# Designs tried in a protein design chat: VH-VL binders against NAD kinase (nadK). Part 179

Target 1, 268 residues: NAD kinase (nadK), of Syntrophomonas wolfei subsp. wolfei (q0aze0)
Amino acid sequence: MKIILVNNRFKENTEKKAQEIAGQLSALNVEVIIDNGLDEPYAGTVDFIMVLGGDGTMLRAARRYGQRAIPVLGVNMGTVGFLSNIEINELAEYLPLILREEYSLEARMMLEVAVFQQQSLLTRVFCLNELLLRSNSPRMLSFALEISGQKLEPYRGDGLIVSTTTGSTAYSLSAGGPIADPQLDAFIVTPVASHIINKRPLVVSPEREISLHLLEEREAIIGIDGQIKMDFGAENRVLIKRAPHPLLMVNLKAKPFFTSIDRSLQRQ

## First folded at step 13 (VH-VL)

Design BB126 (from Y14 with light chain S91A; framework fv_oberotatug)
Fold by ESMFold2-Fast, scan of step 13:
Structure BB126 (fold): chain C 268 residues (1-268), chain A 123 residues (1-123), chain B 107 residues (1-107)
Amino acid sequence: as target 1 above (268 residues)
Amino acid sequence: EVQLVESGGGLVKPGGSLRLSCAASGFTFSNAWMSWVRQAPGKGLEWVGRIKSKIDGGTTDYAAPVQGRFTISRDDSKNTLYLQMNSLKTEDTAVYYCTTHPRYGYFLAFDIWGQGTLVTVSS
Amino acid sequence: DVQMTQSPSSLSASVGDRVTITCRASQSISRYLSWYQQRPGKAPNLLIYKASNLESGVPSRFSGSGSGTDFTLTISTLQPEDFATYYCQQAYDRPWTFGQGTKVEIK
């Protein structure tokens, strides 16, 4: 059995804990690959991915490995979040179940984001939460949104979020989007500070394709999961569709989504 | 309202074959891990085998006495679990129960049970 | 395989009695043990999962305890409907195995 341990190198406690866990797993005849996020993703065959950290570390793991149909377990290291299933102090109890594959899987849709410069593909990335188009200056953007070839009236505002249902509690929520059951597959399209009255969040079939481009020369960026940032200009176009494979998240214990989000929101 | 109903039991000769069915209703069958558990007359419970949900890999596991002879399958479109029993032996005589595993918290426990169907293997 | 041994194999009790049934695993199974009740001619029903968690709808007179190799099911105040056979089951390692059963019968 081969396991990738994903951690954040810049958190001293997670690096030391990753080395400790790797030693324990090696003693059980498990081959361990450590991914600190600084090198290229491990390219070989892997049976399981264990993410040590908060939601940010899980988002990175999902972008790197989420399309490979490998079980991914989030292990919380003390950061409050929604994407971990167990706490680090519970790992010893659950480790035998992990090694025997006695766990359930939850499929979470991902986005495939393709950015073009004129007619040429510039980059293709996958993400778990969302794509954000936003202005990089005090000036409002003017941009076009197409949904499966249907051209909507132009948008004017600070930007737009195209989110998965998992991402409904991230940036989309802050911009006024709905909270969605992560078991559903859908795009949530949420305007950011729209200047055009009656621009509302949209819930869109995951079978549709969404495209965005600027109607005026502006300084803008595309943000991916709040972690990757790319310049976006009038000669660029972005195409968003459902990724070919969902992220397979490991559940070793119950973590009810609705009561968890309700408690979180009541503490604001 | 949540129910599992087994059928297909009966009398068969040693070396014969039989297919059991388990019809599920009142819950999301496609998410459930399903097992077969048997009980010989006057004896205790014996796990026969399990099939995981398709999202969890759809893998099957069997107890040693039935491995190679029994096959578990599922049809999620019909909410039905099957047990194909081949090369039957007299020691396979038992009431066969289908049962579910919940996917969260206690997915390794058997929470919902059918009423069972009797299989008698006799010459 | 993990062997499960129950004690006693049978016991006689009266309504209102406190009943204790024990289950021993041949190796440590952490807390991955469930308890079941089977009334004559009926299917088993789940009482306790993960050693001490009471299944929804099960009366509070039932409780479970233990970890590792030694486990206990307790019925604090026996009721007429509790005369049944009780089974423990380890869910730590495949194949899942049951104890031989403990029959609780009227004294």
Scores: ipSAE 0.484, ipTM 0.743, lowest interface PAE 2.4, mean pLDDT 89

Design BB127 (from Y14 with light chain S91Y; framework fv_oberotatug)
Fold by ESMFold2-Fast, scan of step 13:
Structure BB127 (fold): chain C 268 residues (1-268), chain A 123 residues (1-123), chain B 107 residues (1-107)
Amino acid sequence: as target 1 above (268 residues)
Amino acid sequence: EVQLVESGGGLVKPGGSLRLSCAASGFTFSNAWMSWVRQAPGKGLEWVGRIKSKIDGGTTDYAAPVQGRFTISRDDSKNTLYLQMNSLKTEDTAVYYCTTHPRYGYFLAFDIWGQGTLVTVSS
Amino acid sequence: DVQMTQSPSSLSASVGDRVTITCRASQSISRYLSWYQQRPGKAPNLLIYKASNLESGVPSRFSGSGSGTDFTLTISTLQPEDFATYYCQQYYDRPWTFGQGTKVEIK
């Protein structure tokens, strides 16, 4: 059995824990690859991915490995999050189940984001939470949104979020989007500070293709999961669709989504 | 409300074949891991095999005595579990129970059981 | 395979008695053990999972303890409906294996 341990870059505590866990797994005849984010993703076949850290580390793991149909377990190291299933102090208890593949899987849809310059593909990335288009200057954007060939009236404002249902509790929530059951597959399209008073979030079929381009030259960026940033200009177009494979998240214990989100919202 | 009902048992000759069915109702069958457990007359319980939910890979596992002879399958659209039994032996004579593992929480214990169906293998 | 051995194989008891059944695993199984009750002519029902956790709807007179290789099921005050056969089962390693059963009979 081969396992990737994903941890945060330059966090001494998480690197030390990753090495300790790797030693324990090696003693049980498990081959371990440590991914701290500095190198290219491991290209070989693996049986399981263990993510040590918070939601940010899980988002990075999902972008690197989410399309390979490999089980991914989030192990929380201290910060309360939505994407972890067990705490680090529970790992020893659940390790026999992990090694014997005695766990359930939850499929979480991902986005496929393709950025073009004219007719040329510049980059293709996958993400678990959302794509953000936003202004990178004090000036608002004017941009076109097309859903499966249907051209909507132009948008004017600070930007737009295209989110998965998993991402509904991330930036989309802050921008006024709905909370969605992560078991559903759907795109949530949430405007960011729209100057058009009646522009509302849209919930659309995951079979749809969404395209965005600027209607006038502005300084803008595309953001992916709050972690990757790319320049976006009037010569660019972005195409968003459902990724070919969902992220397969490991459940070793029940994690009640609705009571968890309800508790989080009450803390504000 | 929650119910598992086995059917398809009966008398069969050694070397014969038989297919058991288990009809599930009152819970989300497609999410459940399902097992077959048998009990020979007057004897104890013996695990036969398991099938995981399709999202968890739909993989099957079998006890050594039945490996290669028995096949477990499921039809989630009909909420039905199957056990195809081939090359039957007199030692396979037992009441066959359909049972479920909850997908979340403590999914390794058998929490729901059917009433069983009797399979008799004799010449 | 992990071999499960119960003791005693049978016992006679009266209503109101404290009954103790033990289960021994041939190797350490941590806490991955469940207990089942089977009344005559009926299917088994789950009593205890993960060595000591009481299943919903099961009376509090039932309790489980143990870890590693030695496990115990206790019925604190035996009731008429408790005359049944009890099985332990390990789910630490496949194939999952049951003990031979302990029959609790009327004295």
Scores: ipSAE 0.501, ipTM 0.754, lowest interface PAE 2.4, mean pLDDT 89

Design BB128 (from Y14 with light chain S91L; framework fv_oberotatug)
Fold by ESMFold2-Fast, scan of step 13:
Structure BB128 (fold): chain C 268 residues (1-268), chain A 123 residues (1-123), chain B 107 residues (1-107)
Amino acid sequence: as target 1 above (268 residues)
Amino acid sequence: EVQLVESGGGLVKPGGSLRLSCAASGFTFSNAWMSWVRQAPGKGLEWVGRIKSKIDGGTTDYAAPVQGRFTISRDDSKNTLYLQMNSLKTEDTAVYYCTTHPRYGYFLAFDIWGQGTLVTVSS
Amino acid sequence: DVQMTQSPSSLSASVGDRVTITCRASQSISRYLSWYQQRPGKAPNLLIYKASNLESGVPSRFSGSGSGTDFTLTISTLQPEDFATYYCQQLYDRPWTFGQGTKVEIK
């Protein structure tokens, strides 16, 4: 059995723990590949991915490996989060179940984001939470939104978020978007500080294609899961659609979404 | 109403074959992991095998005494679970129960049980 | 295999009695243990899951405790409908082994 351990090299406690866990797995005759974020993603066949850290580390793992249909387990290092399933102090209890494949899978949709410069593809990335288009200056943006070829009236404001249902509790929530059941597949389109009072969040079919471009030359950026930032100008266009494969998240322990989010919001 | 109803039990000679069916209703069968559990007359409970949901890989696992002789399958369009029993032995005589299997991450017990169907293997 | 040893194999009790049944695993199974009740001629019925959680619809006189290797099922005030056979089952490792059962009989 071959397992990738994903950790954050820039967190000393996480790196040390990853090395300890790798040693424990090797003692059980499990081949371990450590991905600390410094090298290219591992290209070989892998049976399981264990993510050691918080939601940020899970988002990175989803971007790197989420399209490969490999089970991914989030192991929380002590900070509360939405994408982890078990705590690090529970790992010893669950490890035998992991190795015997005694777990269920939860499919989480991902976004495919393609950025064009004129007609040329500049980059293509996948993400689990959202794409954010925002102004990189005090000036608000004027931009066009198309949904499956339907051109909406122009937007004016600080930006727009296109989110998965998993991302509904991330930036989209802060911008006034709805909380969505992560078992549903949908795009949530949430305006950021819209100057037009009637612009509401939209919930649309995940089969739709969403296109964005600027109507005026402005300094803007595209943010992916809060981790990747790219300059976005009037010569650019972004196309967003459902990624070909969902992220397969491992469930070892019941994590009731609605009671968890309710508790989190009451402590805000 | 949530229920499981087994059928197909009966008398069969050693070396024979028999197929059991289990009709499910009142819950989302396609998401459930399903098991067969048997009980010999006057004896305790013994797990026979399971099948995972298609979403979780659709794989099967069997207890050592039945490995290679029994096959579990499912038809999600008909909400039905099957147990194909081949090369039957007298020690396979038991009431066979259809039950939901623990699905780790959701519910951790054999919580829904059918009424059972009797299989008698005798010459 | 994880071996489950249940004790006693049978006991006699009167309505109103406190009944205790124990189950011992051959290795640590954390809290992955369920308790079932089987009345004569009926299918098993889930009572307790994850060692101590009472299944919906099960009377509060039933309780479970334990972790690791030692587990207990308690019936605080035995009722006429409680005369049955009780089974523990580990859910930690394949095969999901049951204890041999404890018959609770009328004294």
Scores: ipSAE 0.604, ipTM 0.813, lowest interface PAE 1.7, mean pLDDT 91

Design BB129 (from Y14 with light chain S91G; framework fv_oberotatug)
Fold by ESMFold2-Fast, scan of step 13:
Structure BB129 (fold): chain C 268 residues (1-268), chain A 123 residues (1-123), chain B 107 residues (1-107)
Amino acid sequence: as target 1 above (268 residues)
Amino acid sequence: EVQLVESGGGLVKPGGSLRLSCAASGFTFSNAWMSWVRQAPGKGLEWVGRIKSKIDGGTTDYAAPVQGRFTISRDDSKNTLYLQMNSLKTEDTAVYYCTTHPRYGYFLAFDIWGQGTLVTVSS
Amino acid sequence: DVQMTQSPSSLSASVGDRVTITCRASQSISRYLSWYQQRPGKAPNLLIYKASNLESGVPSRFSGSGSGTDFTLTISTLQPEDFATYYCQQGYDRPWTFGQGTKVEIK
């Protein structure tokens, strides 16, 4: 059995714990590949991905490996989050289930983001939470949103978020978007500080294609899961659709979404 | 009400075939991992095989005595589990139970059981 | 295969008695152990999962303990409906295996 162990090298004690776990797995005749984010993603065949850290580390793992249909387990290292299933101090008890492939999978939709300059594809990225279009200056953006070829009235404001249901509790929530059951497949389209009073978040079918472009030259950026940042200008267009494969998240124990979000919101 | 109802048991000759069905109701069958467990008359329980939910890979696993002879399948649209038994032997004579595994949390315990259906392999 | 051995194979008891049955695994199975009750002519019922967790609806007189290779099921005050055969089962490794059963008979 070959396992990728994904960690955030720069979080306190995470690298040391990753090395400790890698040693334990090696003693059980498991081949371990450590991914600390510095190198290119491991290209070989892998049976399982174990993510040590918070939601940020899971988002990185999802972008690197999420389209490969490999089970991914989030192991919490003390950071509050929504994407981990077990705590680090529970790992030893659950390890037999991992090694014997006795676990359930939860499919989480992902976004496919394609950025164009005129007719040329500049980049294609997959992500678990969201794409953010935002102004990179104090000036508001003026931009066009099309949903499956239907052109909406122009937006004027600081930007727009196109989110998965998993991303509904991330930046979309902070911008006023709804909390969505992550078992549903849908895009959530949330305006960021719109000047138009009636621009509300939209919940649309995951079969829709969403496109964005600027209507006037502005300094803008596209953000992916809060971790990738790229310049976006009037010559650019972005196309967003459902990614071909969902992220396969491992559940070793029940983690009821609604009680988790309720507790998070009650803590101010 | 949560319920599993087996059917299809009966008398069959050695070398024959038989197909068992298990009708599920009262829970989301498509999410459930399903097993067959048998019990020879007056004997203990023996796990026969398991099928995972489609989302968890839909894979099947079998106990050695039935490997290559029995096939487990499911029809989620009909909420029904099947056991196709081929090349039956006298030692396959048993009550066959349909049972569920919770997807997580129970450490592979069997929580819901059907009433059982008797299969007798005799000349 | 992980072999599960129960002791005793049978016991005689009276209503009100404290009954203890044991289960031993041929290798360490952590806490991947469940206990079942089977009354004559009926399907098995789950009593305990993960060695010590009482299944919903099961009377509190039933309790489980143990880890590794040695496990115990205790019935603190035997009731008339408890005369049955009890099975342990390991969920640690496939094939999942049951003990041979312990029959609790009226004295």
Scores: ipSAE 0.613, ipTM 0.814, lowest interface PAE 1.8, mean pLDDT 90

Design BB13 (from Y15 with heavy chain G106D; framework fv_oberotatug)
Fold by ESMFold2-Fast, scan of step 13:
Structure BB13 (fold): chain C 268 residues (1-268), chain A 123 residues (1-123), chain B 107 residues (1-107)
Amino acid sequence: as target 1 above (268 residues)
Amino acid sequence: EVQLVESGGGLVKPGGSLRLSCAASGFTFSNAWMSWVRQAPGKGLEWVGRIKSKIDGGTTDYAAPVQGRFTISRDDSKNTLYLQMNSLKTEDTAVYYCTTHPRYSDFLAFDIWGQGTLVTVSS
Amino acid sequence: DVQMTQSPSSLSASVGDRVTITCRASQSISRYLSWYQQRPGKAPNLLIYKASNLESGVPSRFSGSGSGTDFTLTISTLQPEDFATYYCQQSYDRPWTFGQGTKVEIK
């Protein structure tokens, strides 16, 4: 069996812990690849991905490996989050289940984001939470939103978020979007500080294509999962659609989404 | 009310075949991992095999004594689990129970059990 | 295969007694152990999972303990409905295996 261990390169203790876990797995005849984010994603075939860290580390793993239909387990390293299933101090006890494939899978939709300059593809990325279009200056944006060929009235404000249901509890929530059951597949389109009083968040079918472009020259950025930043200008267009494959998240124990979000909203 | 009801047991000669059914009600069958466990008259419990939910891959696993002879399948539209038993041997004589384990693992305990159906393999 | 051995194979007890049943694994199984009750003529019923966790709806007089190779099921105050056969089961490695059973009989 071959396992990728994904860790956070900016936390010293997680890198040491990844090496420790790799040694334990090697003693059990498991081949281990450590991905600390410094190099390109591992290109070979693997059986399982173990993410050591918080939600940010899981988001990186999902972008790197989420389209490969490989089981991904989030192991929490002490940060509060929604994407981990077990705690690090539980790992040793659950390891036999992992190695014997005795676990449940939960499919989480992802976004496919394609950025163009006129008709030329500049980049294609996948993400688990959201795409953010936002002004990179004090001036508000004027931009066009098109949903499956339907052109909406222009938006004016600081920006827009296009989110998965998994991302509903991330930046979309902060911008006034709804909390969505992650078992549902949908896009959530949430305005950021809209100047137009009646622009509301939209919940739309995941089969729809969403496009965005600027209607006037402004300094703007495209953000992906809060971790990737790209400049966006009037010559650019972004196309967003459902990614070909969902992220396959591993559940070793019940994950009570609604009680977890309720507790978080109480500001414990 | 959560319930599992086995049927299809009976008397079969060695080398014969028999198909058992397990009708599920009161829970979301399509999410459940299902196993067959048997108990020879006056003896203890023996795991036969299991099938995962289709969402978890729908894979099957079998105990060595039945591997290659028994096949587990499911029909989620009918909420029914099946055990196809071929090349039956006298040592296959037992009450056969269908049972669930939780989709999310509590270390793979069998939480819901049917009433059992008796299979007698006799020459 | 992981072999599970229960002690005793049978015991006699009176209502109100404290009853202890032990289960030994042939190799370390961490806490991958469940306990089941089988009343005469009935299907098994889950009592304890993950060595010490009480199944929902099971009376608090039942408790489990242990890890590794040695496990114990305790009934603190035996009731009439507790006269049954009890089985331990390991889920550490396939095939999952049961102990031979312990019959708790009226004295």
Scores: ipSAE 0.632, ipTM 0.822, lowest interface PAE 1.6, mean pLDDT 89

Design BB130 (from Y14 with light chain Y92F; framework fv_oberotatug)
Fold by ESMFold2-Fast, scan of step 13:
Structure BB130 (fold): chain C 268 residues (1-268), chain A 123 residues (1-123), chain B 107 residues (1-107)
Amino acid sequence: as target 1 above (268 residues)
Amino acid sequence: EVQLVESGGGLVKPGGSLRLSCAASGFTFSNAWMSWVRQAPGKGLEWVGRIKSKIDGGTTDYAAPVQGRFTISRDDSKNTLYLQMNSLKTEDTAVYYCTTHPRYGYFLAFDIWGQGTLVTVSS
Amino acid sequence: DVQMTQSPSSLSASVGDRVTITCRASQSISRYLSWYQQRPGKAPNLLIYKASNLESGVPSRFSGSGSGTDFTLTISTLQPEDFATYYCQQSFDRPWTFGQGTKVEIK
């Protein structure tokens, strides 16, 4: 069995813990590949991915490996998050279930984001939460939104979020979007500080294709999962669609979404 | 309200075939991992095989004595689990129980059991 | 296969007694152990899962302990309905295997 351990080497003690876990797995005849985010993603065949860290580390793992249909387990090493399933101090107890493939899978849709300049593809990125288009200056953006060939009236405001249902509790929520059951497949399109009073969040079929481009020259950026930022100008366009494969998340214990989000909202 | 009811047992000759059914009610059958466990007269319990929920891949696993002879299947629309038994041997004589595994927290314990159905393989 | 051995194979007890049943695994199984009760002519019922967790609806007089290779089921104050056969079961590795059973008989 071959396992990728995804960690963040720059967080205190995570590199040391990853090496410790890698040693334990190797002693059990498991081949371990460590991905600390510095190099290109491992290209070989892999049976399982173990993410050591918080939600941010899971988002990185999903972007790097989420399209390969490999089970991904989030192991929390600090602050409480939504994408981890077990705590680091529980790992030894659950290892037999992992090694025997005795676990449940949950499919989470992902976005495919393609950014073009003229007719040339500049980059293709996958993400679990959302794409954010936003102004990089105090000036509002004027931009065009097209959904499956249907051209909407121009948007004017600070930006737009195109989110998965998993991302409904991230930036989309802060911008006024709905909380969605992450087991549903849908795009949530949420305006950011729109200056047009009737621009509402949209919930659309995940089979829709969404395109965005600027209608006038402005400084703007595209953000991916709150971690990657790319410049976006009037010569650029972005195409957003359902990624070919969902992220396969491993559940070793129940993590009820609705009671978890309810408690989170009451505390804030 | 929660129950499993096995049926289809009976007397069969060595080399024969038999199909067992297990009707589930009172819980969401489509989410459950299901096993068959048997008990020969006056003996202990022996795990026969397991089928996962379709959401978790719908895969099957079998104990060595029945591998290649028995097939486990499920019909979620009818809330029914099946065990197709072929090439039966006298050693297969037992009460056959269907049972559930909770998806989480129970570490693969069998939490719900039917009352069993007797299969007798004899000439 | 992981072999499960129970001790004793049978015991005689009176109502009100403290009863202890032991289960030993042929290799370390962490806490992947469950205990079941089977009354004569009935299906097994889950009592304890994950070595020490009491199943919902099971009386508090039942308790489990242990890890690795050695496990114990305790009935603190035996009741008339507790005269039954008890089985341990490992779920660490397939095939899942049961102990041979411990019969608790009236003295």
Scores: ipSAE 0.679, ipTM 0.861, lowest interface PAE 1.6, mean pLDDT 90

Design BB131 (from Y14 with light chain Y92W; framework fv_oberotatug)
Fold by ESMFold2-Fast, scan of step 13:
Structure BB131 (fold): chain C 268 residues (1-268), chain A 123 residues (1-123), chain B 107 residues (1-107)
Amino acid sequence: as target 1 above (268 residues)
Amino acid sequence: EVQLVESGGGLVKPGGSLRLSCAASGFTFSNAWMSWVRQAPGKGLEWVGRIKSKIDGGTTDYAAPVQGRFTISRDDSKNTLYLQMNSLKTEDTAVYYCTTHPRYGYFLAFDIWGQGTLVTVSS
Amino acid sequence: DVQMTQSPSSLSASVGDRVTITCRASQSISRYLSWYQQRPGKAPNLLIYKASNLESGVPSRFSGSGSGTDFTLTISTLQPEDFATYYCQQSWDRPWTFGQGTKVEIK
């Protein structure tokens, strides 16, 4: 069995823990590949991905490996998050289930984001939470939104978020979007500080294709999962659609979404 | 109401074949891992084999005594689990139960059981 | 295969008694053990999973304990409906294996 162990070497004590876990797995005749975020994603075939860290590390793992239909387990290293399933101090007890492939999978939709300059593809990335279009200056953006060939009236404001249901509790929530059951497949389109008072969040079919472009030359950026940032100008167009494969998240124990979000909102 | 109902049991001669069915209702069958567990008259429980949900890979696993002779399959559109038994032996005589594993929580406990169907292999 | 051995194979008890059944694994199985109850002519019912977790709907008089190789099922105050055969089952490694059963009979 071959496992990718994903960590961030510059965060906390995760590198030391990753090496300890890798040694334990090797002693059990498991081949381990360490991904600490510094190199290109491992290109070979693997059976399982174990993510050591918080939600940010899971988002990175999803972008790197989420389209390969490989089981991905989030192991929390301290701060409770939404994307981890077990705590690090529980790993030893659940490890036999992992090695025997005795776990369930939860499919989480992902976005495919393609950025063009005129008609040329500049980049294509995948993400688990959202794409954010926002102004990089004090000026409001004027931009066009098109959904499956249907051109909406122009938007004016600070930006727009196109989110998965998993991302409904991230930036989309802060911008006034709805909380969505992550078991549903849908795009949530949430305006950011719209100057047009009646622009509301939209919930649309995941089979829709969404495109965005600026109507005026502005300094803007697109953000992916709050971790990747790219410049976006009037010569650019972004195309967003459902990714070909969902992220296959590993469940070793129940983690009820609704009670988790309820506790989080009570704190806020 | 959560329910599993087995059918297809009966008397069959050694070397014969038989197909068991298990009809599921009251839960999302397509998400469930399903097993067959048998019990010979007056004896204890013996796991026969398992099939995972399609999202979890849809793979099958079998106990050594039945490997190569029994095949487990499922039809999620009909909420039905099957056990195809070939080359039956007298030692396969038992009540056959279909069971489910919970998808959330502890995966390897059998939480829902049918009432069983008797298979008798005798000349 | 992991072999599961129960003790005793049978016992006689009266309503109100404390009943203890033990289960031993041939190798360490951590806490990967479940307990089942089977009444005559009926299908088994899950009582305890992961060594000590009580299944929903099961009366609190049932409890489980143990880890590694030695496990115990306890019925604190035996009731008439508790006269049945009890089985342990390991979920550490395939094939899943059950103990031979412990029959709890009325004195």
Scores: ipSAE 0.530, ipTM 0.763, lowest interface PAE 2.1, mean pLDDT 89

